# VH-VL binders against q09693r1to98: the designs that were tried, part 12

Target 1, 98 residues: q09693r1to98
Amino acid sequence: MKILASSTNYVLHNRLSNSQYEDARSKIVNFGGEFTNDAAKADYIFVNYSQINRVRRELRTIGTPLETCVSCKLIVKIDWLNEPKESLTPGNPYVIWH
Below, E stands for the ipSAE of ESMFold2; O stands for the ipSAE of ESMFold2 at other seeds; V2 stands for 0.75 times the mean of E and O plus 0.25 times the DockQ between their complexes.

## First folded at step 15 (VH-VL; framework fv_patritumab)

Design y2 (at its last look DockQ between E and O 0.97; V2 from the best seeds 0.79)
Fold by ESMFold2, look of step 15:
Structure y2 (fold): chain C 98 residues (1-98), chain A 118 residues (1-118), chain B 113 residues (1-113)
Amino acid sequence: as target 1 above (98 residues)
Amino acid sequence: QVQLQQWGAGLLKPSETLSLTCAVYGGSFSDYYWSWIRQPPGKGLEWIGEIDHSGSTNYNPSLKSRVTISVETSKNQFSLKLSSVTAADTAVYYCARLDYTWDYFDYWGRGTLVTVSS
Amino acid sequence: DIEMTQSPDSLAVSLGERATINCRSSQSVLYSSDNKNYLAWYQQNPGQPPKLLIYWASTRESGVPDRFSGSGSGTDFTLTISSLQAEDVAVYYCQQYYVTPLTFGQGTKVEIK
């Protein structure tokens, strides 16, 4: 199943161990997604935060504030990758920004 | 009303590990981020890092190689360990709560003076 | 990192007179998306933890007397104590919360002349 097909994906490393980060990247590949190391180019940004303001803070910190991401559609809690049964839409419970 | 009570050893020798604990009374432990902040005698404040109830941490890069912040959620407690201390680590150490939404500190512990002998 | 610089380092003011403390950030802390300045002020009496006075550069925390006010935008901010009282003798700190690491000014000590 290719639930992330045709998407470009960024994983915010804050609050993830190296193994959690690599696990997330592996799951994205298995779901058909592409990676980017540049948050400004992502369609989806996966995060270990529940509040958008703190995600915005960290994106400012790394020099890619959310406002520079023209293509960004959703910011998603990373736990969605553990068992993605519902497609990523603005109404998905794991979505914290759209 | 929220109260932060902190404790730990106040006198260390160089190369030892600093260890402090903060207990949270009143309010929700799981809804907030918690921080350690230090203040060398007669100097300004330095943010050490933050933790949430799940144990996920974000550290000041200047200290990251020596810092561990941990949580014991069942006790509403979080702790600081700072390894390989030197005299430069002598400071009053505070635990504090970040505001629910924003990154200023609305409640502080009383502070613990930690002295590292020279 | 955003460096916060306060001036003066210390200030002596007569009781009942105005005290003015400046804070400058090395980068703007005004977020254009919400038009808010991510700047807080704290008061610290000797032997006590800091106490939050002001956030969003100009919003007083609950229970803070009206004589405390904050102003400024972008990189230049001011804390004003309109009529200094004896209990206002303290060190005052600004703090930015725009980016991590969260950083504080070096402090301004306010004394009675």
Scores: ipSAE 0.743, ipTM 0.906, lowest interface PAE 1.0, mean pLDDT 92
Fold by ESMFold2 at other seeds, look of step 15:
Structure y2 (fold): chain C 98 residues (1-98), chain A 118 residues (1-118), chain B 113 residues (1-113)
Amino acid sequence: as target 1 above (98 residues)
Amino acid sequence: QVQLQQWGAGLLKPSETLSLTCAVYGGSFSDYYWSWIRQPPGKGLEWIGEIDHSGSTNYNPSLKSRVTISVETSKNQFSLKLSSVTAADTAVYYCARLDYTWDYFDYWGRGTLVTVSS
Amino acid sequence: DIEMTQSPDSLAVSLGERATINCRSSQSVLYSSDNKNYLAWYQQNPGQPPKLLIYWASTRESGVPDRFSGSGSGTDFTLTISSLQAEDVAVYYCQQYYVTPLTFGQGTKVEIK
């Protein structure tokens, strides 16, 4: 029923204002998702980046390189949360890594 | 070929706000990240921060409280403001382009010397 | 932050001789996932902005003469100028791009004896 049900979600704060960050977290809750403060435990990582290599750089910066996240399925551009018309799959245009 | 042209006031008094602009010619503005980097006289280089065409920024934590980088996408320009300057902010300031994918700098402006008087 | 330390601070080399510059990072800049060293070198001639010379520790930027070569891995890197020319008088900087903030070495000044 809910599009993020049974998922654990992380929001990378880089390039987001505090209000944008909190708005993203609210939308995740409305879609049935749970938060984690640890990127390594997330199923989905939401980011304000279009290029995976810069996301990898920031994950290295915070001590959670992408390779340590055994549960991560998708890295997704955060704009997907604004109007999620299609479910999250590797083919979704907002997905930058899978 | 890409060219970066920069300008702004070169002499400031303490407590004033440094303001510089960089215009981009001969390339895609929207496909790249853009940075400001400074070099105090006789010293090394310090990365100040980066911006993309949407206005989203990432700053060096050492300067974050005083720095604003902004973009005027219709003019292919981005700018630097550094508030509350002191003599320690005297430096040559460069605008630069990050590589399309990676975080090294492939094109640089000619630099602007900003001197903060005592 | 990753601190970049260069040695020597300056060196004088005879025209046509070899110049060697070392760069050391406080943490490894080798990313195990892609096996690449996130390390660049820049040349700054007097009165000029920096110019990209080498990236990935050893890959020359287009138009850079073959006398420039980079080597090393992890935390220790070397820039070599095999036969110094007059136009190579400059300050050379290493830069890591493994993490933010992006950081540079303090520079190595190369002069002709």
Scores: ipSAE 0.708, ipTM 0.897, lowest interface PAE 1.1, mean pLDDT 92
ESMFold2 (binder alone), look of step 15: mean pLDDT 92; pTM 0.941

Design y4 (at its last fold request DockQ between E and O 0.97; V2 from the best seeds 0.76)
Fold by ESMFold2 at other seeds, look of step 15:
Structure y4 (fold): chain C 98 residues (1-98), chain A 118 residues (1-118), chain B 113 residues (1-113)
Amino acid sequence: as target 1 above (98 residues)
Amino acid sequence: QVQLQQWGAGLLKPSETLSLTCAVYGGSFSNYYWSWIRQPPGKGLEWIGEIDHSGSTNYNPSLKSRVTISVETSKNQFSLKLSSVTAADTAVYYCARLDYTWDYFDYWGRGTLVTVSS
Amino acid sequence: DIEMTQSPDSLAVSLGERATINCRSSQSVLYSSDNKNYLAWYQQNPGQPPKLLIYWASTRESGVPDRFSGSGSGTDFTLTISSLQAEDVAVYYCQQYYTTPLTFGQGTKVEIK
C-alpha cells in the first residue's frame, strides 16, 4: 500500500520550474496518488510556499479559493515528496494548513 | 533597521538586457520574499515579480517571457534581468521587501532610473 | 488581473484642509473568509521611494500621523488626510494584494492650492 494511495493531489505550479513541477507529479504517481488539475477537488495540495496566506492568494488568483475545496485535507510543502518518511497528518512539519 | 541598496547600469540601447542588483543590510534575508517594482516617468507602479532565498520566483505574467530574477543568498543580494528592452521599459526600478506575512511592501530601495534610448 | 483606478489623478487642497483620494478595484478585494480588505496605501514624496501608510484598508502603519485614515470595503476605498500639511505634498498609491500580479493604482498627486 502506498503512502498516497486513494488520494487526489494538486500541485501548485507557482515558484516551481517546469522540471520541478513534473518531478513532483512523477513522485505523486510513484507514491500511488492520483492527479487533478482542479485544486478544488484535491485531497492534498502541494506547494512551494512556507506560509498559508500566500497559497490562499494564489488559489484566489486561479479562481479556486481554498474555501471552494471541500475535499482538501492538507496543504503540504512540496519538499515532503523528496523524503516522505512521516505520514501526512496535521502534525507533520511539512503541513502548513489542515 | 533594514536597508536596501541598489545599483546597475542606467542607460541602455534598444534590445539590450537591463541588469540591476539589490543588497540587503540590517535584517534577515532568508525569512522574507523580495520584489522588483518599476515606475515609468510620471506613471504608476508595476510589480515585476518576487523571489525567495532559495531562488524560487513568481513573475508578473505581462513580463514573464523577458524577466529573470536571481538571488545570491551568501551575499544577501538579489538581481533583475529584463531582456530585449525598448523605450517602454524606461522607468525607475525599485527593489522592495514584502511584509513577513502579507503582500504589501514595508522597505524599499532608493530606486534606479533606467533609460532606454535609441 | 485586478485593475486599480484612482480618482482624481491630481488634487489641489489648501493647507489645513481635507484631501480625499478614491481607489476602485475591478473586483472585490474583500476576502470573506477573514473579512479583511487586501488593500494598502503608499505615499511617495518627490524623488523618494514609496512609503507604506495603511494596510488592511484602514490600519495605519507605525509612525504614520493620525491625520491619515483609510476607509471603504470591497471595491471602493478612500484615503483621507484630515488637515493637509506641507510635507503631505506627494503622490499617493493604492495597492491590492488579494491576487497576483500585485497591482497599484495609477497614483493621485496631491498639491497645495
Scores: ipSAE 0.749, ipTM 0.911, lowest interface PAE 0.9, mean pLDDT 92
Fold by ESMFold2, look of step 15:
Structure y4 (fold): chain C 98 residues (1-98), chain A 118 residues (1-118), chain B 113 residues (1-113)
Amino acid sequence: as target 1 above (98 residues)
Amino acid sequence: QVQLQQWGAGLLKPSETLSLTCAVYGGSFSNYYWSWIRQPPGKGLEWIGEIDHSGSTNYNPSLKSRVTISVETSKNQFSLKLSSVTAADTAVYYCARLDYTWDYFDYWGRGTLVTVSS
Amino acid sequence: DIEMTQSPDSLAVSLGERATINCRSSQSVLYSSDNKNYLAWYQQNPGQPPKLLIYWASTRESGVPDRFSGSGSGTDFTLTISSLQAEDVAVYYCQQYYTTPLTFGQGTKVEIK
């Protein structure tokens, strides 16, 4: 069972090059996760921001303010994908919102 | 007290690349996002984009195809390149700091007038 | 994009009188989650960069004189200078930070009548 098994995942493209974005998507697949292009349907949203307010700003920008993302369980700093030793829980250091 | 000092070439010909640098003094560089904002003479302000110490950028979509913002964290500096300039790019260019948490600007550089000749 | 429109474009006011500047956004900048208006005001004196005056529509930045006040909510906002001083001759800008791109009004020039 892979660490992202049974999860639907969105990657916020802001502050990522196209190469970094594709790298993140590849890592999610390698860890057993599925993608969505709709943030409102994601269980996890991966972001290159350390502050939730700026993630909220960008979610408002794309038309899916966080309040409409009914499936979202965690918003996670994208660096977690580089060395995902700890499972994603609200207490994980990479989690910026739950 | 935080100060932003900016410099770069002020006179360009069409098709050249605008290049400006901003140095940050008296404050933390790595804890903030840094922006470029421009103001055509006698007109309003336009946000160009932002960058953090890691080099991650977020650009105004209207300019994204021509803009590159870069950082040299060891020198507490960030820079703007705007390619393929035209007379429409004539403006005063400001570097500025976003508030630690929110997206308004609490410190500004003095500005650099960049004129693109005809 | 959220378009910010100011009125008037210019304003002449007698020394010591009230100056009123309006700012309208093309969509609401009031965020339901925190009930805050994501709007700031800047002052730009001649030959100088903009300076932050007000954020959250009505909160004065440190060191800003009490004669400056902001009000409004949603899409309609006002900057008021209760008693105009000579040093208040400037262009004033509103800015929204609800969405990106961050956008500014076109400015309102305030001068002594």
Scores: ipSAE 0.746, ipTM 0.912, lowest interface PAE 1.0, mean pLDDT 92
ESMFold2 (binder alone), look of step 15: mean pLDDT 91; pTM 0.933
ESMFold2, look of step 16: ipSAE 0.735; ipTM 0.908
ESMFold2 (binder alone), look of step 16: mean pLDDT 92; pTM 0.936
ESMFold2 at other seeds, look of step 16: ipSAE 0.737; ipTM 0.909
ESMFold2, fold request of step 18: ipSAE 0.676, 0.681, 0.675; ipTM 0.900, 0.898, 0.900
ESMFold2 (binder alone), fold request of step 18: mean pLDDT 91, 91, 91; pTM 0.931, 0.931, 0.929
ESMFold2 at other seeds, fold request of step 18: ipSAE 0.688, 0.689, 0.690; ipTM 0.901, 0.900, 0.902

Design y5 (at its last look DockQ between E and O 0.96; V2 from the best seeds 0.78)
Fold by ESMFold2 at other seeds, look of step 15:
Structure y5 (fold): chain C 98 residues (1-98), chain A 118 residues (1-118), chain B 113 residues (1-113)
Amino acid sequence: as target 1 above (98 residues)
Amino acid sequence: QVQLQQWGAGLLKPSETLSLTCAVYGGSFSDYYWSWIRQPPGKGLEWIGEIDHSGSTNYNPSLKSRVTISVETSKNQFSLKLSSVTAADTAVYYCARLDYTWDYFDYWGRGTLVTVSS
Amino acid sequence: DIEMTQSPDSLAVSLGERATINCRSSQSVLYTSDNKNYLAWYQQNPGQPPKLLIYWASTRESGVPDRFSGSGSGTDFTLTISSLQAEDVAVYYCQQYYTTPLTFGQGTKVEIK
């Protein structure tokens, strides 16, 4: 089915314009994913960072430290949404945390 | 080894736009995040924001509506524009590099005093 | 925002004596996941840019003399200069990197008595 089917997805707004944020949200829906405004409930968190520690910093900033995300499977560089050729697995080059 | 050299006009009138440039010498421009930080006279340092080589920015919310940080990667330069300045924007402005992994600053420019007159 | 407050604003210490600078954060900067304090200290000598001294609250940056040490955890931190030298006359800043915006203390000026 669609590559994000049955997933709940969060987009970290940091380092994204409003236009880029909405574009990412639209791509998630187009790929069959559901969107959440609560990072703690997401299966996948999409970010415009290449290093996990800076993502951890921003999740602390919004009050949702990574440790509170019970459902989270992967944190993924947002550019994956532009070229989703491979399924999201821990070995995917766009994955920065699993 | 890494050197940050900064320049720009140091005297402004209220409502003008502050414009500063930082050139990076030595080391990798594309592997790091770059920041602007300011220090009003007699006050602490205030982080303004950060940018990477792709031009993606993260700003201090207190300044976001007036700040633009830009990059010219071919010249290893990044710049600060702060619009609609007031006397409260009088400060020494620094460019700085974030550590490769963590969010402390390992290299700093010499600073540029910007004074906003009455 | 995490507010960083230093004390005192300035201090005068005799050459060879101990200087102690305090930094307090409005919220804990200790991250339970890695058990580290996200706190750094900087030195700014007159006419020079700031220089990183200490990160993780207590780890000295390479090339920083042993007389500089950091301690504390959570919300309360201390920079100690065990035997003040003339070259240590500077303004010292603490900085948290636990959350954004990244925030600094107002600075503590150290002078020779």
Scores: ipSAE 0.719, ipTM 0.901, lowest interface PAE 1.1, mean pLDDT 92
Fold by ESMFold2, look of step 15:
Structure y5 (fold): chain C 98 residues (1-98), chain A 118 residues (1-118), chain B 113 residues (1-113)
Amino acid sequence: as target 1 above (98 residues)
Amino acid sequence: QVQLQQWGAGLLKPSETLSLTCAVYGGSFSDYYWSWIRQPPGKGLEWIGEIDHSGSTNYNPSLKSRVTISVETSKNQFSLKLSSVTAADTAVYYCARLDYTWDYFDYWGRGTLVTVSS
Amino acid sequence: DIEMTQSPDSLAVSLGERATINCRSSQSVLYTSDNKNYLAWYQQNPGQPPKLLIYWASTRESGVPDRFSGSGSGTDFTLTISSLQAEDVAVYYCQQYYTTPLTFGQGTKVEIK
C-alpha cells in the first residue's frame, strides 16, 4: 500500500522551478496520491515555505484562501516528498500546519 | 541594529543587464525573506520579488521573465539581475527585509540609482 | 493584483495643523480569519529610503511619534498627522500585504503651506 493512497494533493507552485513542480507531481502519483489543481479540494498541500502565514498569503493570491479548503488536513514542506521517512501526521517534522 | 548595504553599476545602456548586490550586517540572514523594490524617478514603489537563504524565489509576475534574484548565503548577500533593460527600468533600486512573520518591510538599504541611457 | 490608490496626490498643510491621507484598495485587505487589515504606511523623506510607520492599518512602529495614526478597514484607510511638523515633509505610501505581488499606493506628497 502506498504512502499517499486515498489522498488528494495540491502543490503550491511558488518558489519552485517548473521542473521541481513536475517532479513533485510525479512523486505524489508514484506514492499513490491523486493530484488536484484546486487547493480548496486537497487533503494535503505541499509548499516551499517554512512559515504558514506566507502560505496563507499565496493561497489568498490564487483565490483559494485556506479557509475554503474544508478537506485540508496538513500543509507540508515539499521536501517531505524527497524524504518520506515518516507517515504524514501532525507530529511530522515537515508539517507546518494541521 | 540591522544594516543593508547595496552596490552595483549605476549607468547602463539599453539591452544590458542590471546587476545589484545587497549585503546584510547585524542580523540573521537565514531567518528572513529578502526583497528588491524599485522606484522610478518621481513615481511610486514596485515590488520586484523575494528570496530566502536557500535561494528559493517568488517574483512579481510583471517582471518575472527578466528577473533573477540570487543569494550567496556564506557572505550574507543577495543580488538582483534584470535583463534587457530599457529607459523604463531607470529607477532607484532598494534592497529590503520582510518582517520576521509578515509581509511589510522593516529595514531598507539606502538605494542605488540605475539610469538606462536613451 | 490589488491596486492601491492614494488621495490626494499632494497636500499642503500649515505647521501644527492636521494632515489627512487616504488609501483605497481595489479589494478588501481584511483577512476574516484573524480579523486584521494587511496594510502598512511608509514615510519617505527627501533623499531617503522609505521608513515603516504603521502596520496592521493602525499599529505604530517603534519610535514613530504618536502624532501619526492610522485608521480604516477593508478597502478604505487613512493616515493622519495630527500636528504637522517640519520634519514630516515627505512622500507617504500605503502598502498592502494581503496578496502578492505586494503593491504600494502611488504616494502622497505632504508639504508645508
Scores: ipSAE 0.719, ipTM 0.905, lowest interface PAE 1.1, mean pLDDT 92
ESMFold2 (binder alone), look of step 15: mean pLDDT 92; pTM 0.941

## First folded at step 16 (VH-VL; framework fv_patritumab)

Design z1 (at its last look DockQ between E and O 0.95; V2 from the best seeds 0.00; counts 0 for: pae O 2.3 > 2)
Fold by ESMFold2 at other seeds, look of step 16:
Structure z1 (fold): chain C 98 residues (1-98), chain A 118 residues (1-118), chain B 113 residues (1-113)
Amino acid sequence: as target 1 above (98 residues)
Amino acid sequence: QVQLQQWGAGLLKPSETLSLTCAVYGGSFSNYYWSWIRQPPGKGLEWIGEIDHSGSTNYNPSLKSRVTISVETSKNQFSLKLSSVTAADTAVYYCARLDYTWDYFDYWGRGTLVTVSS
Amino acid sequence: DIEMTQSPDSLAVSLGERATINCRSSQSVLYSSDNKNYLAWYQQNPGQPPKLLIYWASTRESGVPDRFSGSGSGTDFTLTISSLQAEDVAVYYCQQYYITPLTFGQGTKVEIK
C-alpha cells in the first residue's frame, strides 16, 4: 500500500518554482495520492512554510481560508515528499497544523 | 540594533537588468523574511516580493515574470534582479525586514534611486 | 488584490491641532478566526524611508509618540495625530497584510497650515 493511498492532496504554489511545484505533484501521485486543485477538498495541504500563520494568509489569498477546509486533516511541510519515512500523523515533525 | 545597508547601480538604459544588494547587520538573518519594495518619485509604495534564508521566494504577480530575488545566507545578504527595465521602473528601491510571523515591515534600508534613461 | 484608498490625498493642519487620515480597503482585512485587523500605518519623512507607526490597526510600535493612534475595523481605518508637531510633516501610508500581494494606500501628505 502506498504511503499516500486514499488521500486527496493540495500543493500550495507559494515559494515554489514551477519545477518544484510539478515535482511535488508527481511525487504525490507516485506515492498513491490523488491531487486536487481545490484546497477545500484536500485531506493534506503541502506547503513551503514553517509558520502556520503564513499558510493561513495564502489560503485566504486563494479564497479557501483554513476554517473553510472541512476535509483538511494536516498541513505538512513539502520536504516530507522528498523522503517519507513515517506515515503522516499529527506527531510527524513535518506537520505544522492538525 | 538591526540595520539594512543597500547598494547597486543607479542609472540604467532600457532593456538592461536592475541589480541591487542588501546586507543585514545587528540581527538574525535566518529567522525573518526579507523584501524589496519600490516607490516611483513622488508616488506610493509597491511590494515586489519576499525571500527567506533558504532561498524560497514569493513575488507580486504583477512583476513575477521579470523579478528574481536571491539570498547569500553566509553573508547575510539578499538581492534583487529586475530584467528588461523601462522608464516605468524608475523608483527608489528599498530593502526591508518582515516581522517573523506577519507581513508588516519593521526595518527598512535607506533606499537606492534607480533611474532608467532613454 | 485588496485596493487601499486613503483620504484625503493631502492635508494642511495648524501646529497643535488634530490631523485625521482615513484608509479604506476594498475587502475586509478583519480575520474572524483571531479577531485581528491586518492593517499597518507608516510615516515617511522627506528624504527618508518609511517608518512603522501602527500595526493590528491600533497597536503602537515601540518608540512612537502617544499622539499617534489608530482605529477602525473591517474596511474603514483612521490614523489620528492628536496634536500635530513640526516633525510630523510627512507622507502617511496604510498597508494591508491580510492577503498577497501586500498593498499600500496611495499616501496622505500632511503639512503645516
Scores: ipSAE 0.525, ipTM 0.865, lowest interface PAE 2.3, mean pLDDT 91
Fold by ESMFold2, look of step 16:
Structure z1 (fold): chain C 98 residues (1-98), chain A 118 residues (1-118), chain B 113 residues (1-113)
Amino acid sequence: as target 1 above (98 residues)
Amino acid sequence: QVQLQQWGAGLLKPSETLSLTCAVYGGSFSNYYWSWIRQPPGKGLEWIGEIDHSGSTNYNPSLKSRVTISVETSKNQFSLKLSSVTAADTAVYYCARLDYTWDYFDYWGRGTLVTVSS
Amino acid sequence: DIEMTQSPDSLAVSLGERATINCRSSQSVLYSSDNKNYLAWYQQNPGQPPKLLIYWASTRESGVPDRFSGSGSGTDFTLTISSLQAEDVAVYYCQQYYITPLTFGQGTKVEIK
């Protein structure tokens, strides 16, 4: 039930409707994670992208380039929140960066 | 070779909705991002937004409240709607493909002039 | 947003002579992580859509003649046409892809003297 326990989580809003964004935030909380509005403080960054370079572009856009996200362990495709069968590890199929 | 063909109404009145469609031939539709870009007569280019085969969109914040880009993957087509047009929206509208990995444009449609009457 | 400013707005050059177009970005488009300049150049012939010439500031797209070259870094970039040909009469645009929105310069019109 607490698959995101003790984690701080950020959701990149790009390519999400407001409804999809709110749904992702709710799922993070339901899975025991803490939500942050500051990507630089996150352990996990959830994104609607399959390519890390476009994520890097958007993190630069919001002023928190990936290099400044020193706490970040994983960047994860947001669909993982719909199908969380395994704990997040670098080998997880939804992880695009670690 | 990849070709982009575009069509839609070229003359609009203020407050109407601009609607354009782009069809993609001769290449993969599902592996690329697709964009709309506009050019007022005698002026520079403005990126409107992008979409992928799943229907996920990313828009220029300056236009986001009025823009809808949609996709029909089974037909290899994507569309632009721009609501509440004014004379400032008069431009040539292009569909274009983003590079496989990066955010520059390697293939362009031939353009559609859309004129909004005063 | 990153504003892209080109100079000059227009340029008249004799056939066979060098044309030089400048592009300045309001902030650096050089990414420290990969040391690449996120800058492209396009050519737009009259009545035609833009065509990609150069990406990464200096890499020519396939099929682009060697007379086109790009240079510069950070905020200052140059497109050079070493020997102007009749078919090079066009408007040229720089574009940054460092951040969104993706933005273009206002264009530089190149004509034959």
Scores: ipSAE 0.566, ipTM 0.880, lowest interface PAE 2.0, mean pLDDT 92
ESMFold2 (binder alone), look of step 16: mean pLDDT 92; pTM 0.938

